VH-VL binders against f9vpa4r286to426. Designs and how they scored, part 17

Target 1, 141 residues: f9vpa4r286to426
Amino acid sequence: VIEEIKNAERVIVIGAGTSYHAGLYFSIELNRLGINSLPVIASEYYNVRSKKGDLVFAISQSGETIDVLQGIRMMRNSGAKIISLTNVIESAIARESDYKIYMRAGPEIGVAATKTFTTQLASILFILSVLKKENLKKMEK

## First folded at step 5 (VH-VL)

Design a21 (framework fv_zimberelimab)
Fold by ESMFold2-Fast, scan of step 5:
Structure a21 (fold): chain C 141 residues (1-141), chain A 123 residues (1-123), chain B 110 residues (1-110)
Amino acid sequence: as target 1 above (141 residues)
Amino acid sequence: QLQLQESGPGLVKPSETLTLTCTVSGGSISSGRYYWVWIRQPPGKGLEWIGSIYYSGSTYYKPSLKSRVTVSVDTSKNQFSLKLNSVAATDTALYYCARGYSYGEYRPYFDYWGQGTLVTVSS
Amino acid sequence: QSALTQPASVSGSPGQSITISCTGTSSDVGGYNYVSWYQQHPGKAPELMIYEVSNRPSGVSDRFSGSKSGNTASLTISGLQAEDEADYYCSSYTSSSTYVFGGGTKLTVL
């Protein structure tokens, strides 16, 4: 899933509520790594024009968030590839994604953070750590 | 004002299929903001969740009932239905339909309930 | 799947406070902030009293409050009134994306 992110022309990160905030953080960090990324609040999915070469990173704890589901369907039909980050294996969003990442439970890392946000953040931080290591190696060579 | 109304047979024979319908009025069943649920209560006993259906078409069922139960939605009639196959006396209960709220993100609680319909399974 | 554990009955006098517990596991009550409480008067459908552990719907008295610690959720009713006499059920979302109810608690106001 790392290669898909690295090779995307643009990474669209879509989510609702706290999932959107986790996605916003991810999108900002991707741009800092030189990866073109657009954060999208799920309720505004219909304003996004996607195409072949785009990668959609969809965040939904339940995997049933309707605006996220409709967004990924629309963007997939425009040629984008879909990666999902969810907690539910049989969910609609997971089933309709090309690549699936399931949230990893772990100790809550922040006192003020919700359980959902912390598990999403842990997965995002892991992905970012791998991308940062690869980026540093490329700069060296 | 949103109202949910259950309808179906009051008596079903063992081994037959129970079919119940919930009619929704005062709100749209096709709204992505909600999901729809069946819950039952045997006489003098507690509540038991049976199954749920989402706007996406996804269905989730109590594991012990999964082989016998189907929940479906008919948006043209603003209704959703429960089919329970191979009924036995232990399926005798008040059956409720209910609405779950899922605005933007999943929120698993039931804010509106029908009045319930009694189904007796006997020969 | 097993039901969540609630005491079969609790009692209190008018004006007192009582608490009803609801104990599950890390795969339901302990794993999610998705605990709701329902009040059921004889012959009537359940009514939502508390959702997402501690939130009250419009129209529910602030005498009703919810909390959670680890695998146990609690419903507290302060300033008990005769009309609070009813059955109370807790419910939780599970790791299987299904729901489980508690066995129910009969509240008697003496």
Scores: ipSAE 0.275, ipTM 0.755, lowest interface PAE 3.8, mean pLDDT 86

Design a3 (framework fv_zimberelimab)
Fold by ESMFold2-Fast, scan of step 5:
Structure a3 (fold): chain C 141 residues (1-141), chain A 123 residues (1-123), chain B 110 residues (1-110)
Amino acid sequence: as target 1 above (141 residues)
Amino acid sequence: QLQLQESGPGLVKPSETLTLTCTVSGGSISSSKYYWVWIRQPPGKGLEWIGSIYYSGSTYYNPSLKSRVTVSVDTSKNQFSLKLNSVAATDTALYYCARGYSYGEYRPYFDYWGQGTLVTVSS
Amino acid sequence: QSALTQPASVSGSPGQSITISCTGTSSDVGGYNYVSWYQQHPGKAPELMIYEVSKRPSGVSDRFSGSKSGNTASLTISGLQAEDEADYYCSSYTSSSTYVFGGGTKLTVL
């Protein structure tokens, strides 16, 4: 999954509601690491032009968020590869993804945070930590 | 304006298959914004979720009902159906169909319910 | 068998406030803000009263309110009226993308 992210021409991060905000954070941090990234609110998927070389990182708690599912279908038809971050193993979004990441329990963040939001953020932070370590290794060489 | 109506046999023999249908009127079953649900209530007891079907075609079932349950959609008739295999007396219940909202982020609540249909499992 | 714990019954007098609890685990009530409450009058189908812990559908009286603390969700009915007499069920989404209901609470208006 890390190599796919590192080698993508562009990482499109798509989500709805709280998943979009987790995705927005991820996209910002990817750009800071030199990885071209575009955050997309799922309801606006139809405004996105995708092509071969693009990687879609789809965040959906249930794996059934219809705008996310329609978005990944459209982008996959255009040649993009799909990575999903969900908490449901055989959900539609997971089944239609090339790579699947399932949410892990993380520390509770804030009074208003749900388990799903904290596990999404924990998974994103773990991916970012691996990418940052890879970036540091390149600086050493 | 939206109405859900259950239909099916009132009596089923033990070990047979129960088939129930929910007819949707005043709205489209093919709308991507909604998912469709079966819920039951044994006489004098509480509510039990049976299964759900989403616009994507994904189905989710109550694990306690094991492999006995299938939910399907017929968009040409604006209907969805429940098939419950190998019924026993403990399957006697009022069966409800209901609608869930799935547009945007997941919305796991049921905003419209049918009136319910009583199914008795007896020889 | 229901997975969420509710008291079997509660009672109150007209004008009083009552609260019904719904206790689960970190994998359902505690893990998500997806608790709903349904009212069922005798011989009728359940009706949605509260969704997403604290939100009311259009047409539901503001006397009904919902809240959650840890693994326990609560439905509060203020200014209790005779027509509030009914069975109340809580429901929650789970980490397995399934639904669980509480056992139900019979509200008696004295």
Scores: ipSAE 0.199, ipTM 0.734, lowest interface PAE 4.8, mean pLDDT 85

Design a4 (framework fv_zimberelimab)
Fold by ESMFold2-Fast, scan of step 5:
Structure a4 (fold): chain C 141 residues (1-141), chain A 123 residues (1-123), chain B 110 residues (1-110)
Amino acid sequence: as target 1 above (141 residues)
Amino acid sequence: QLQLQESGPGLVKPSETLTLTCTVSGGSISSGYYYWVWIRQPPGKGLEWIGSIYYSGSTYYNPSLKSRVTVSVDTSKNQFSLKLNSVAATDTALYYCARGYSYGEYRPYFDYWGQGTLVTVSS
Amino acid sequence: QSALTQPASVSGSPGQSITISCTGTSSDVGSYNYVSWYQQHPGKAPELMIYEVSNRPSGVSDRFSGSKSGNTASLTISGLQAEDEADYYCSSYTSSSTYVFGGGTKLTVL
């Protein structure tokens, strides 16, 4: 999953609601690492022009969010590869993704909306930590 | 206005397959904003979730019933159905269909319910 | 059977407040703020009263409120009325991506 992110021509991060906000943070941090990234509100997926070389990072806790599912289908048909970050094994979004990352939740935390955001953010921070370590190694070589 | 209506045989014999249908009116079953659910209630007992189906065709089943249950959608009729195999007396219950949310974050609540249909398993 | 524990019955007088508890585990009520409450009058289908622990659907009286502490969710009904007499069920999402219901509580308005 890290290699796919590093080698993408552009990383499109798509999500709805609090998933979009987690994705927006991810997209901003990817750009700071020199990886071209575009955050997309799932309901506006039809305004995105995707192509071969693009990587879509789709965030959906349920794995059944319609606008996210339709977005990844449209972008896959245009040649993009799909990575999903979801909480549900065998969900539609997970099944239709080339790569799958499942959220791991700790014990009781916050309200429903904040729980989704914090588990998504934890996964994103882990991915970013690996990417930052790779970037640092390249600078020291 | 959205309405859900269950229909089925009312009486099935032990070992046979129970088939129930939920007809959706005033809304589209093809809407990706919702998922569709079967819940049952044995006489004088509590509620038990049976399974759910999404517009995508994804299905989720109660583990205790998974080997016997299939939920399917017929978009041309705006209906979804439950098939329960190898029924026994313990499957006697009121069967409800209901709607859940699928847009945005996961929505584990059911905002509209059908009136329920009684299914009796006896010879 | 029922995965969540509710008292079998609760009683109150008109104008009083009552609380119904719903106790689960760290894999359901304790980990997720996805608790809903349903009201069922005799011979009727269940009706959603509370979702996501404390949210109230449009049309539901503000006399109904929900809360959660640890592994226990609670439904509180203030200003109790005769029409509140019904069975109440809690429900929660689980770490296995399933739903569990409580055994139900019969509310009697004396």
Scores: ipSAE 0.199, ipTM 0.714, lowest interface PAE 4.7, mean pLDDT 84

Design a5 (framework fv_zimberelimab)
Fold by ESMFold2-Fast, scan of step 5:
Parts: sequence; structure tokens; C-alpha cells
Structure a5 (fold): chain C 141 residues (1-141), chain A 123 residues (1-123), chain B 110 residues (1-110)
Amino acid sequence: as target 1 above (141 residues)
Amino acid sequence: QLQLQESGPGLVKPSETLTLTCTVSGGSISSGGYYWVWIRQPPGKGLEWIGSIYYSGSTYYNPSLKSRVTVSVDTSKNQFSLKLNSVAATDTALYYCARGYSYGEYRPYFDYWGQGTLVTVSS
Amino acid sequence: QSALTQPASVSGSPGQSITISCTGTSSDVGGYNYVSWYQQHPGKAPELMIYEVSNRPSGVSDRFSGSKSGNTASLTISGLQAEDEADYYCSSWTSSSTYVFGGGTKLTVL
């Protein structure tokens, strides 16, 4: 999934609620690495014009968030590739994605939204760590 | 006001298929913010989740019942239904339909329930 | 039966506080903050009392509160009233995207 992110003309990061905020952080960090990225609130997916060359990174804990599902369907129909970050193996979003990343809940106490955000951030931070290491190798050579 | 109402046979013979329907009024079953659920309760016992269906068409079933259950939706009638195959006496229970909340993000709790319908499996 | 462990019964007197426990594993109660509690009066459908561990639906008395520590969730009812006499069920979402209920607790108000 790292090569797909590196080779994308643009990475569209879509999510709802706490997933959107995790996605916003990811998008900002991708731009800092020189990767063109656009964060999208799932409910506003219809305002996004996607095309072949775009990569959609869809974040949904349940894999059933309707606005995310509709967004990825629309964007896939426009030629984009889809990566999903979900917690549910057989979910609609996971099934309809080209690439699938499954997150794990950490040991935490608090509200549901807080726990979800933390596990999403852990997955995102891991992806970013790999991308940053690749970037350093490229600069060295 | 949102209301859910179960309907179906009160008596089913062993080995037959149980079919129950939940009619939703005061709201649309095709609204994307919700999912729809079947739950049962044998007389004098606790609650058991049977299965759920989302607007996406995705279905999730209790692994103990997975080989025998199907949940489907009919948006034109604002209904969703349960089919349970090969029933036995242990399937005798009150059957409830309920709504789960999924607006903007998954919310795994049931905020509205039907009144329940008793299904007896007997010869 | 259910996968979550609840005491079969609890009792209290009017004005007292009682607590009902709900114990699971790290793949359900311990792994997520998606615990709900339902109240069921004889002959009636269950009614949502608490969702997402500690949130109350509109119309539910603030005498009802929820909490969680590790793999155990708790429902506390303060200022116990006769009308609180009912069966109480906990429920949790699981890492397999399924639901599991507790066995239920019969609350008797003496």
C-alpha cells in the first residue's frame, strides 16, 4: 500500500467524525512529505472531482459508514483506486476496496470515539513512519 | 414518531422455516444513518442477537445461527425480514426487531425496539 | 446463552445505590467503549438506558450511570425506586463486528 501512496497523483483521505480528524492529520503529514493530499469530510464527497491517478484512503472503523461507502463508490467509478482502513474484515467498505488495512483497538478507557481515534492514529503513524524512512533513503541517494 | 412492529406466525412446526417481518413507521428504512436488527429472547431467558442489515446491504449474523438465518430489506414497503431455517423447539422465543444507530459513524446500540412477537415451535 | 457475565440477581432498598457488573474480555468489553445497558420490565420490550459505556438517552434519569474498568462494565442506580425493579442486560460490540449480551440481572427492590 506504500507504493500506491507514493505513486498516486493525489491522495484523497475520506472519513466521518473522528475518522475524518484522523484522516485530516494523515493528509497534512502527506503534504509535508511532498505527496499531494486532500482531506474530505465524508458527507461532502459529492463535491470532490476524482479521476484516474487518484488514490482514495478511506477511514471507517465499522466499514459501514454510508457517506464513506457512497464516496468510495463514486470515486472508484471516476477511476480512482481505493485503500480502506477499517476494523471489520467482511465490511462493505473493505470488500469494495482495492487494498485493505485492518486496525486494532488499543487498551484504553474513555468514550468510544476517543478509542477509535487512537487506533486509527496508530495505523496512520505506522504508514507515515515507513513513508518518512523511504523519503530519507531517497534524499541520501 | 418512529415505531417498529413485528409480524409473523405464532406457531411454526419443527424443520420448517420461520419468517418474520418488521414494519417501520414514522421514519424511512432506506435512510443511510441506521441499520436494522433482529434479537430474540426465549421464555424466562436472556437476549440473543440474531443478525443485522445495513443500508449498504451488508448483513452480519450471530455465528451460532449463521447457517440458518437470512435478513433482508424491502425498501418499497419500509420493512425488513428474518428467515430462520430448520426450526427446532429451542427456537421458541419472543422475537424483537430494533434499530441501530450508524449516522456519520458506527454506533453499536439499539435505540428503538418493537414490542416483540412470540413464536412457538411445536408439532 | 450470552457471552458476558452478570450476577443473576441483585437487591436493594428504596433510596440505596446498587451496582450491576458486566464482565467480558479484551475483544469486547475491554477492547471497545461500546457497552450499552437495557432495562426490561415484565411483559415489555427492552429499553435503552445507557450507551457507549456512560451516555444516557434523552429521558433517562440521571440516577442511572455507567462506567468501565478493564474488562468489566458497571451500571449504577442511585436513589433506588420501586419502579427500577426489572431485568437489566448489558451488551457489547465485539472485534468480530457482532453483538454479545450478558445473561441478565434481576433487580429486586425490597
Scores: ipSAE 0.072, ipTM 0.672, lowest interface PAE 5.8, mean pLDDT 84

Design a6 (framework fv_zimberelimab)
Fold by ESMFold2-Fast, scan of step 5:
Structure a6 (fold): chain C 141 residues (1-141), chain A 123 residues (1-123), chain B 110 residues (1-110)
Amino acid sequence: as target 1 above (141 residues)
Amino acid sequence: QLQLQESGPGLVKPSETLTLTCTVSGGSISSGSYYWVWIRQPPGKGLEWIGSIYYSGSTYYNPSLKSRVTVSVDTSKNQFSLKLNSVAATDTALYYCARGYSYGEYRPYFDYWGQGTLVTVSS
Amino acid sequence: QSALTQPASVSGSPGQSITISCTGTSSDVGGYNYVSWYQQHPGKAPELMIYDVSNRPSGVSDRFSGSKSGNTASLTISGLQAEDEADYYCSSYTSSSTYVFGGGTKLTVL
């Protein structure tokens, strides 16, 4: 999954609600690492023109978010590869993705934040940590 | 305004298949913002979730019922249905259809319910 | 198998406040902010009173409030009225993408 992200011409990060905010953070950090990334609010998927060479990173806890599902279908039909980050193995979004990442969550205290957002962010931070280590290795030759 | 109405047989014999249909009025079953749910309540007991179906066609079932349950959608009739195989007396219950809200991320609550239909499993 | 734990009954007088608890585990109530509460009058379908722990649907009195601490969610009804007499059920989403309900609590007003 890391190689797909590194080799993409553009990483489109799509999500709704709290998943969009997690995705926005991911997209910003990808751009800081030199990876061209576009965050997309799922409900606005129809405004995006994707093509071969694009990678879609779809975030949906349930794996059933309709705008995310319609977005990945549209972008896949335009030639993009799909990675999903979801909590549900049998979900539509997971089934229709080329690569699948499943969230891992332990017990969480919920006062102002949901377990969903925290788990999504933890998964994203792990991916970013691997990408940053890869970047450092490349610089060291 | 949205209405859900259950229909089906009031009496089913042991070992047969129970089929119930929920007719949706005042809203579209094809809307991706919602998912559709079956819930039951044995007389004098609490609520038990049976299964859910999403616009995508994905289905989710109570693990205790999964081997016997199928939920399906007929978008042309604006209906969704429950089939419960190999019924026993313990399946006697009020059966409700309900709507779940799916817009955005998780919305695991049921905002509209049908009136319920009593199904008795007896010979 | 994993039903949520509610007291079988609770009682109060008109004008008082009562609280109904709903206890689960870290894989349902404690793991998510997705607890809902339903009111059921005899012979009628359940009606949504609270969703996402503490949110009220339009039309539900502000006398009804919800909260959560750890693995326990609570429904509080203030200014009790005779028409509040009903069965109350909590429900939660689970880490297995299923739904569980509490056993129900019968509220008696006097």
Scores: ipSAE 0.321, ipTM 0.765, lowest interface PAE 3.7, mean pLDDT 85

Design a7 (framework fv_zimberelimab)
Fold by ESMFold2-Fast, scan of step 5:
Structure a7 (fold): chain C 141 residues (1-141), chain A 123 residues (1-123), chain B 110 residues (1-110)
Amino acid sequence: as target 1 above (141 residues)
Amino acid sequence: QLQLQESGPGLVKPSETLTLTCTVSGGSISSYSYYWVWIRQPPGKGLEWIGSIYYSGSTYYNPSLKSRVTVSVDTSKNQFSLKLNSVAATDTALYYCARGYSYGEYRPYFDYWGQGTLVTVSS
Amino acid sequence: QSALTQPASVSGSPGQSITISCTGTSSDVGGYNYVSWYQQHPGKAPELMIYEVSNRPSGVSDRFSGSKSGNTASLTISGLQAEDEADYYCSSYTSSSTYVFGGGTKLTVL
């Protein structure tokens, strides 16, 4: 998943509501690392022209967000690869993604749960930490 | 105006399969913005979510019922259905069909409900 | 036992305000802004009164309001009317991607 992100010509980050805001943060941080990234509000997916070489990072807590699902279908048909970040293993978005990351909203009843935005942000922060380490190693060589 | 109407047998024998159908009128069951839900209420008790089906075909079930439940949709009839296998007296309840909102982000609330149909499990 | 805790009953007089609580955990009420409230009159199907903690559907009186603090959501009904007498249920999404309901609160307007 890390190599796909590093090697993409452009990373399109798509989400709705709180997932879009988590994605916006991710996109900003990717650009700071020199990775060309475009944040997309899911309801506006039809305005995006994707192509081979693009990577779509789709964020949907339920894996059933219709605009995200329609967006990834449209972009995959244009040649893009799809990575999903969802809570639900057998969701439509997960099933239709080339790579899948599961964020898990919270642990168990009786243990503190994490809100969707915070859980998505934790997953994003982990990905960014690996990318930053990789970037730093490259600069040291 | 959107209307949901449950139909099915009022009496089912223990160990048999309960089949209920919800007919949707005044709106399309194949609308991308919505998902379709079964909820039940045993006499004198509270509400229990049974399962949901999305336009994508994905189904989600209450873990306590998952091994016995199937929810399906028939877009040609504008209907969705519940099959509950191996019924017991504890499955006696009012069964409601309902609509959930799925547009944008996941929306776990139910804006329209059918009137409910009573199912008694008895020999 | 119900997943979410509500008082079994609450009562008030016409014109008064009452509040019904709905207590869960950080895995449901506390973890998400997806609390809904349903009103059920005897012999009738539940009707949506509040969604996403504090939003009202079209047609629901502004006497009904919702709020949340930590693991507890609240439904407040101001200016009580006789027709408000009903059972009230809260519901929440969970970290397990399921739906749970409270046990219900019977409101009596005395």
Scores: ipSAE 0.224, ipTM 0.732, lowest interface PAE 4.3, mean pLDDT 85

Design a8 (framework fv_zimberelimab)
Fold by ESMFold2-Fast, scan of step 5:
Formats: C-alpha cells, sequence, structure tokens
Structure a8 (fold): chain C 141 residues (1-141), chain A 123 residues (1-123), chain B 110 residues (1-110)
C-alpha cells in the first residue's frame, strides 16, 4: 500500500468528523514529503473531481459512513484507486476498496482523547514512518 | 414526525422462528444518514442490542445471537425485519426497533425508538 | 446481558441534584467518547437524553448533563422534578464493534 501512495499523482484523503481531522494531518504530512495530497471533508465529496492516477485514502471508523462510501463510489467510477482505513473488516467501505488497512492499538499518544482518534493517528503515523524511511534510503549516497 | 412501529406475534412456541417487522413512517428507510436497529429487554432486565442494518446492505449482529438472527430491509414497504431462529423461554422480552445516526462520522447512538412489542416464548 | 454497572436505584427531592454513574472498561466507556443515556417511563419507549458523553438532543432540558472520567460516565440531573422519575440506562460502543447497555437505574423523586 506504500507503493500505491508513493506512485499516486494525487492522494485524496477523505473522512468525516474525527476521521477528517486525522486525514487532514495525514494529508499535510504527505505534502511535506513531496506527495501531492488533498484533504476532503466527506460531506463535500461531490465537489471533488477525480481521475485515473488519483489515489483515495478513505478513513471511516465504522466503514459505513455514507458520505465516505458515496465519495469512494464516485471517485472509483472516475478511475481512482481506493485505500481504506477502518475498524471493521467486512464493512461496505472496506469491501469496495482496492487496498484495506485495519486500525490497530498503537503506542500511547499523550494528547488524544478518544480511542478511535488515537488508533487512526497511530495507523497514520506508522504509514508516515515507513514513507519517511523509504525517503531517507533514497537520499543515501 | 418520524415514527417506528413494531409488529409481529405476541406468542411463539419454543424451537420456532420469531419474525418481527418495524414499519417506518415520516422518514425514508433508504436514507443513508441512518441505520436501523433491533434491541430487546427481557422482563426485569436491561437492554440488549440484537443487530443493525445499514444503507449499504451491511448487517451487524450481537455475537451471542449471530447464529440465530437475521435482519433485513424491504425498501418498497419502508420496513425492516428481525428473524430469530430456535427461540427459547430466555428470548421472552420486549422487542424494540430503533434508528441509529450515521451522518458524517460514526455516531453510535439511537435517537428514535418504537413503542416496543412484547414477545412471550411459551408452549 | 448488561456489561456496564449502574446503581440499581437513586433518589432525590424536588429541586435537588442527583448523579447516576455508569462504569465499564477501557474497551467500552473508557475507550471511546460514545456514551449515551436513555430515559424510560413506565410503559413507554426509551428516549435519548444524552449522546456522545455530554451532548443533548434538541428538546432535552439543560437540567440533564453528561460527563466521563476514565471508565465511568455520569448523568447529572439538576433541579429535580417529579416528571424525572423514571428508569435511566447508559450505553456505549465497544472495541468489538458492538453495543453494550447498563443494567438501569430507577430514579425516585421523593
Amino acid sequence: as target 1 above (141 residues)
Amino acid sequence: QLQLQESGPGLVKPSETLTLTCTVSGGSISSGHYYWVWIRQPPGKGLEWIGSIYYSGSTYYNPSLKSRVTVSVDTSKNQFSLKLNSVAATDTALYYCARGYSYGEYRPYFDYWGQGTLVTVSS
Amino acid sequence: QSALTQPASVSGSPGQSITISCTGTSSDVGGYNYVSWYQQHPGKAPELMIYEVSNRPSGVSDRFSGSKSGNTASLTISGLQAEDEADYYCSSYTSSNTYVFGGGTKLTVL
């Protein structure tokens, strides 16, 4: 799933509520790594035009968030590939994604107030750590 | 105003299948902003979640009941139903249908409930 | 089956404040900000009073408030009135993607 993120022309990160804020952080960090990323609040999915070459990173704790599901369906229909980050293995969002990442208990994040936000952030931080390590390897002489 | 109304038999024999239907009025069961839930309350005991069904068609069940329970939707009638197989006396309870809220991020609470229907399992 | 612990009963006088506790574990009440409270009058369906720990639905009196500390959520009713006499149930989402309820608390207004 790391290769898909690195090779995307643009990574659209979609989520609602707490998931949107986790996604916003992820999108900002991807841009800092030189990966073009657009954070999208799920309720505004219909304003996003996606195409082949785009990768959608969909964050939904339940895997059933309607705006995320509709956004995924619309963007998949436009040629985008879908990665999901969810807590539920056979949820609709997971089933309709090309790649699936399931939330896991991560190391303690001191300021996070909810387990859902904490596990979303832990998953995102792990992905970012792998991307940063790959970036460092390529910079080695 | 939104109303949910349970219907079904008040008496079911042990080992048979219990079928209950919830009729939704004043709102659409096809709305993706909501999911639909069955909850029961045995006499003198607390509430127990049975199962949920979403706009996507996904169903989720209480693990203790999963082998015996099926929840389905009939969008043409604006109804959803519960089938509980192999009933026993311990399935005697008030059965409620309820609406869960799924607009935006996951919101695991039930904002509207039916009035409940008493189901007695007895010979 | 109920996994959350509530006191069986609580009582108060008109105008007083009472608090009902709801204790779970780190895999439900302590792990998520998804605690709701329901009021049930005899012969009536449960009604949502509080959701997501401390939020009130439109139409619910501001005398009702919710909070959480660690594995314990609390419902507080201030300015107690005779019509508050009812059973109160808490519920929470769990790490197993299920819902769990408390055993219920009977509130008596003396």
Scores: ipSAE 0.337, ipTM 0.759, lowest interface PAE 3.0, mean pLDDT 85

Design a9 (framework fv_zimberelimab)
Fold by ESMFold2-Fast, scan of step 5:
Structure a9 (fold): chain C 141 residues (1-141), chain A 123 residues (1-123), chain B 110 residues (1-110)
Amino acid sequence: as target 1 above (141 residues)
Amino acid sequence: QLQLQESGPGLVKPSETLTLTCTVSGGSISSGDYYWVWIRQPPGKGLEWIGYIYYSGSTYYNPSLKSRVTVSVDTSKNQFSLKLNSVAATDTALYYCARGYSYGEYRPYFDYWGQGTLVTVSS
Amino acid sequence: QSALTQPASVSGSPGQSITISCTGTSSDVGGYNYVSWYQQHPGKAPELMIYEVSNRPSGVSDRFSGSKSGNTASLTISGLQAEDEADYYCSSYTSSSTYVFGGGTKLTVL
């Protein structure tokens, strides 16, 4: 998942409600790391033009948010790869994603139980921490 | 105005299959903002969650009932249904259908309930 | 998974405050902030009173409040009114992406 994020031409972060705000934070931090990122409110997915080389990072606690699902379908059809951050295994969004990250995966990402926004933020912070370490290692070469 | 209405037989014989239908009016069952839930309440006892279904077709079942239960949706009739196999007297209960909210983030609570339908399992 | 533990009954007088507890484990009440409370009057369907521990739906009196500490969630009703007399059920999301309900508490307003 980290390599996909590092190598994307653009990371589109899509979510609704509190998931959008978690995604907005993620997008801002990605840009600070030199990774081109665009936050998208799920209800406005139809305004986004995506293409091959884009990576979509979809945040949906239930994995069933319809605007997120419609957005990833549209962008996948345009050639984008999809990463999902969800709480539910086998949810529609998870099933239709190329890569899946589960918020309550526990040992894998250090996230267990908590509020939705806090769980999403914890997952995002973990991903960001790995990206920062990878950037440091790359600079040392 | 959203309304949920349960329907089905009031009496079912032991070992038979119980089929209940929830008719949704005043709103579309095809909306991805919601999921659709079955809950029951045996006489004099508390509430027991049975299962739920999303517009996408994803289903989730109470593990204690999973081997006997199927929830399905019929978008052409704006209905969703519960099928419970091999019923016994312990399945006697008021059965409720309800709506769960899913937009923007998972919301594991039920904001609208039908009035409930009593199902008695007796020979 | 087991049902959440609630007291069988609670009573109070008009104008008083009462609290109903709902105790689970770290895999449900203690692990998530997804506790809801339902009010059920005799012969009627349950009605949502509190969701996500402490949020009220529109139309629910601010006399109803929810909180959580560790594995125990609480519903507090202030300024008790006769119409508050009902059964109250708590519910929680679980680590298995399922739901559990409490056994219910009968509130009597004397």
Scores: ipSAE 0.025, ipTM 0.623, lowest interface PAE 7.5, mean pLDDT 83

Design b1 (framework fv_zimberelimab)
Fold by ESMFold2-Fast, scan of step 5:
Structure b1 (fold): chain C 141 residues (1-141), chain A 123 residues (1-123), chain B 110 residues (1-110)
Amino acid sequence: as target 1 above (141 residues)
Amino acid sequence: QLQLQESGPGLVKPSETLTLTCTVSGGSISSGDYYWVWIRQPPGKGLEWIGSIYYSGSTYYNPSLKSRVTVSVDTSKNQFSLKLNSVAATDTALYYCARGYRYGEYRPYFDYWGQGTLVTVSS
Amino acid sequence: QSALTQPASVSGSPGQSITISCTGTSSDVGGYNYVSWYQQHPGKAPELMIYEVSNRPSGVSDRFSGSKSGNTASLTISGLQAEDEADYYCSSYTSSSTYVFGGGTKLTVL
């Protein structure tokens, strides 16, 4: 999943409501790491022109958010790869994704999680921590 | 303060197109927190979901009705509308417009309903 | 036939508790936590009583509660009052991203 994010020409982060705000944070941090990223509110998926080389990072706690589902279907049809971050195993969004990350509320999600963050944000912080470590290793070599 | 009001013909002839409009007042149809829904209830029967629309134009239809149904939104008038083609006597029903809630995650329930309008399909 | 199965009628006297069942399959009631219940008085539009299995909207009496076990959701009304007499409908989201309703239950309060 990390390699797909690092190698994408552009990472489109799509979500609705609270998931969109978690995705917005993720997108901003990806750009800071030199990874081209575009945050998309799910209800406006039809305004996005996707193509081969794009990676879609879809955030939906239920895995059934209709606008996220329609967005990933449209973008996949345009050649994009799909990564989903959901809480429900074998949900519609997870089932239609190339890569699946399941949210966790347990201790194993990482030390970066706090009482004020959602499971979505905890997962995003973990992914970012791995990407930052990879970037540091690259700079040393 | 939010009010939904259905309007349209009370009588439609078989094979014609039924057009209903829902006017939203006391709130904005352009709010990203909500989606807008048509539901019907034939006399003496239960409720049947027809379709839903988000203010952006994204639509979702009952597969049983999809070939005959179009839902559209007009944000300038704070309205959304239903067109049902090729009506038959079985389309006779009370038609409701309703609001669905989307805060945070998509929430498939309907928190506000219009009063309903009776549509009779008869020659 | 309705997609979700409800008893046609249920009755109770003031002060009693009654429960209305709503049975579906693993692709609707059993598969998701998106069951809602609506109350409909004669001549009026349905009103949301319970959403997401067990949550109450603001303004709905705590005498109304919802639960789910497997493929069956339940609406329980405690301390029955005459004003509770109405038709009750359950609804669920489905694996096809659609909505289905139950056939409705007529509650009679003696």
Scores: ipSAE 0.000, ipTM 0.541, lowest interface PAE 12.6, mean pLDDT 81

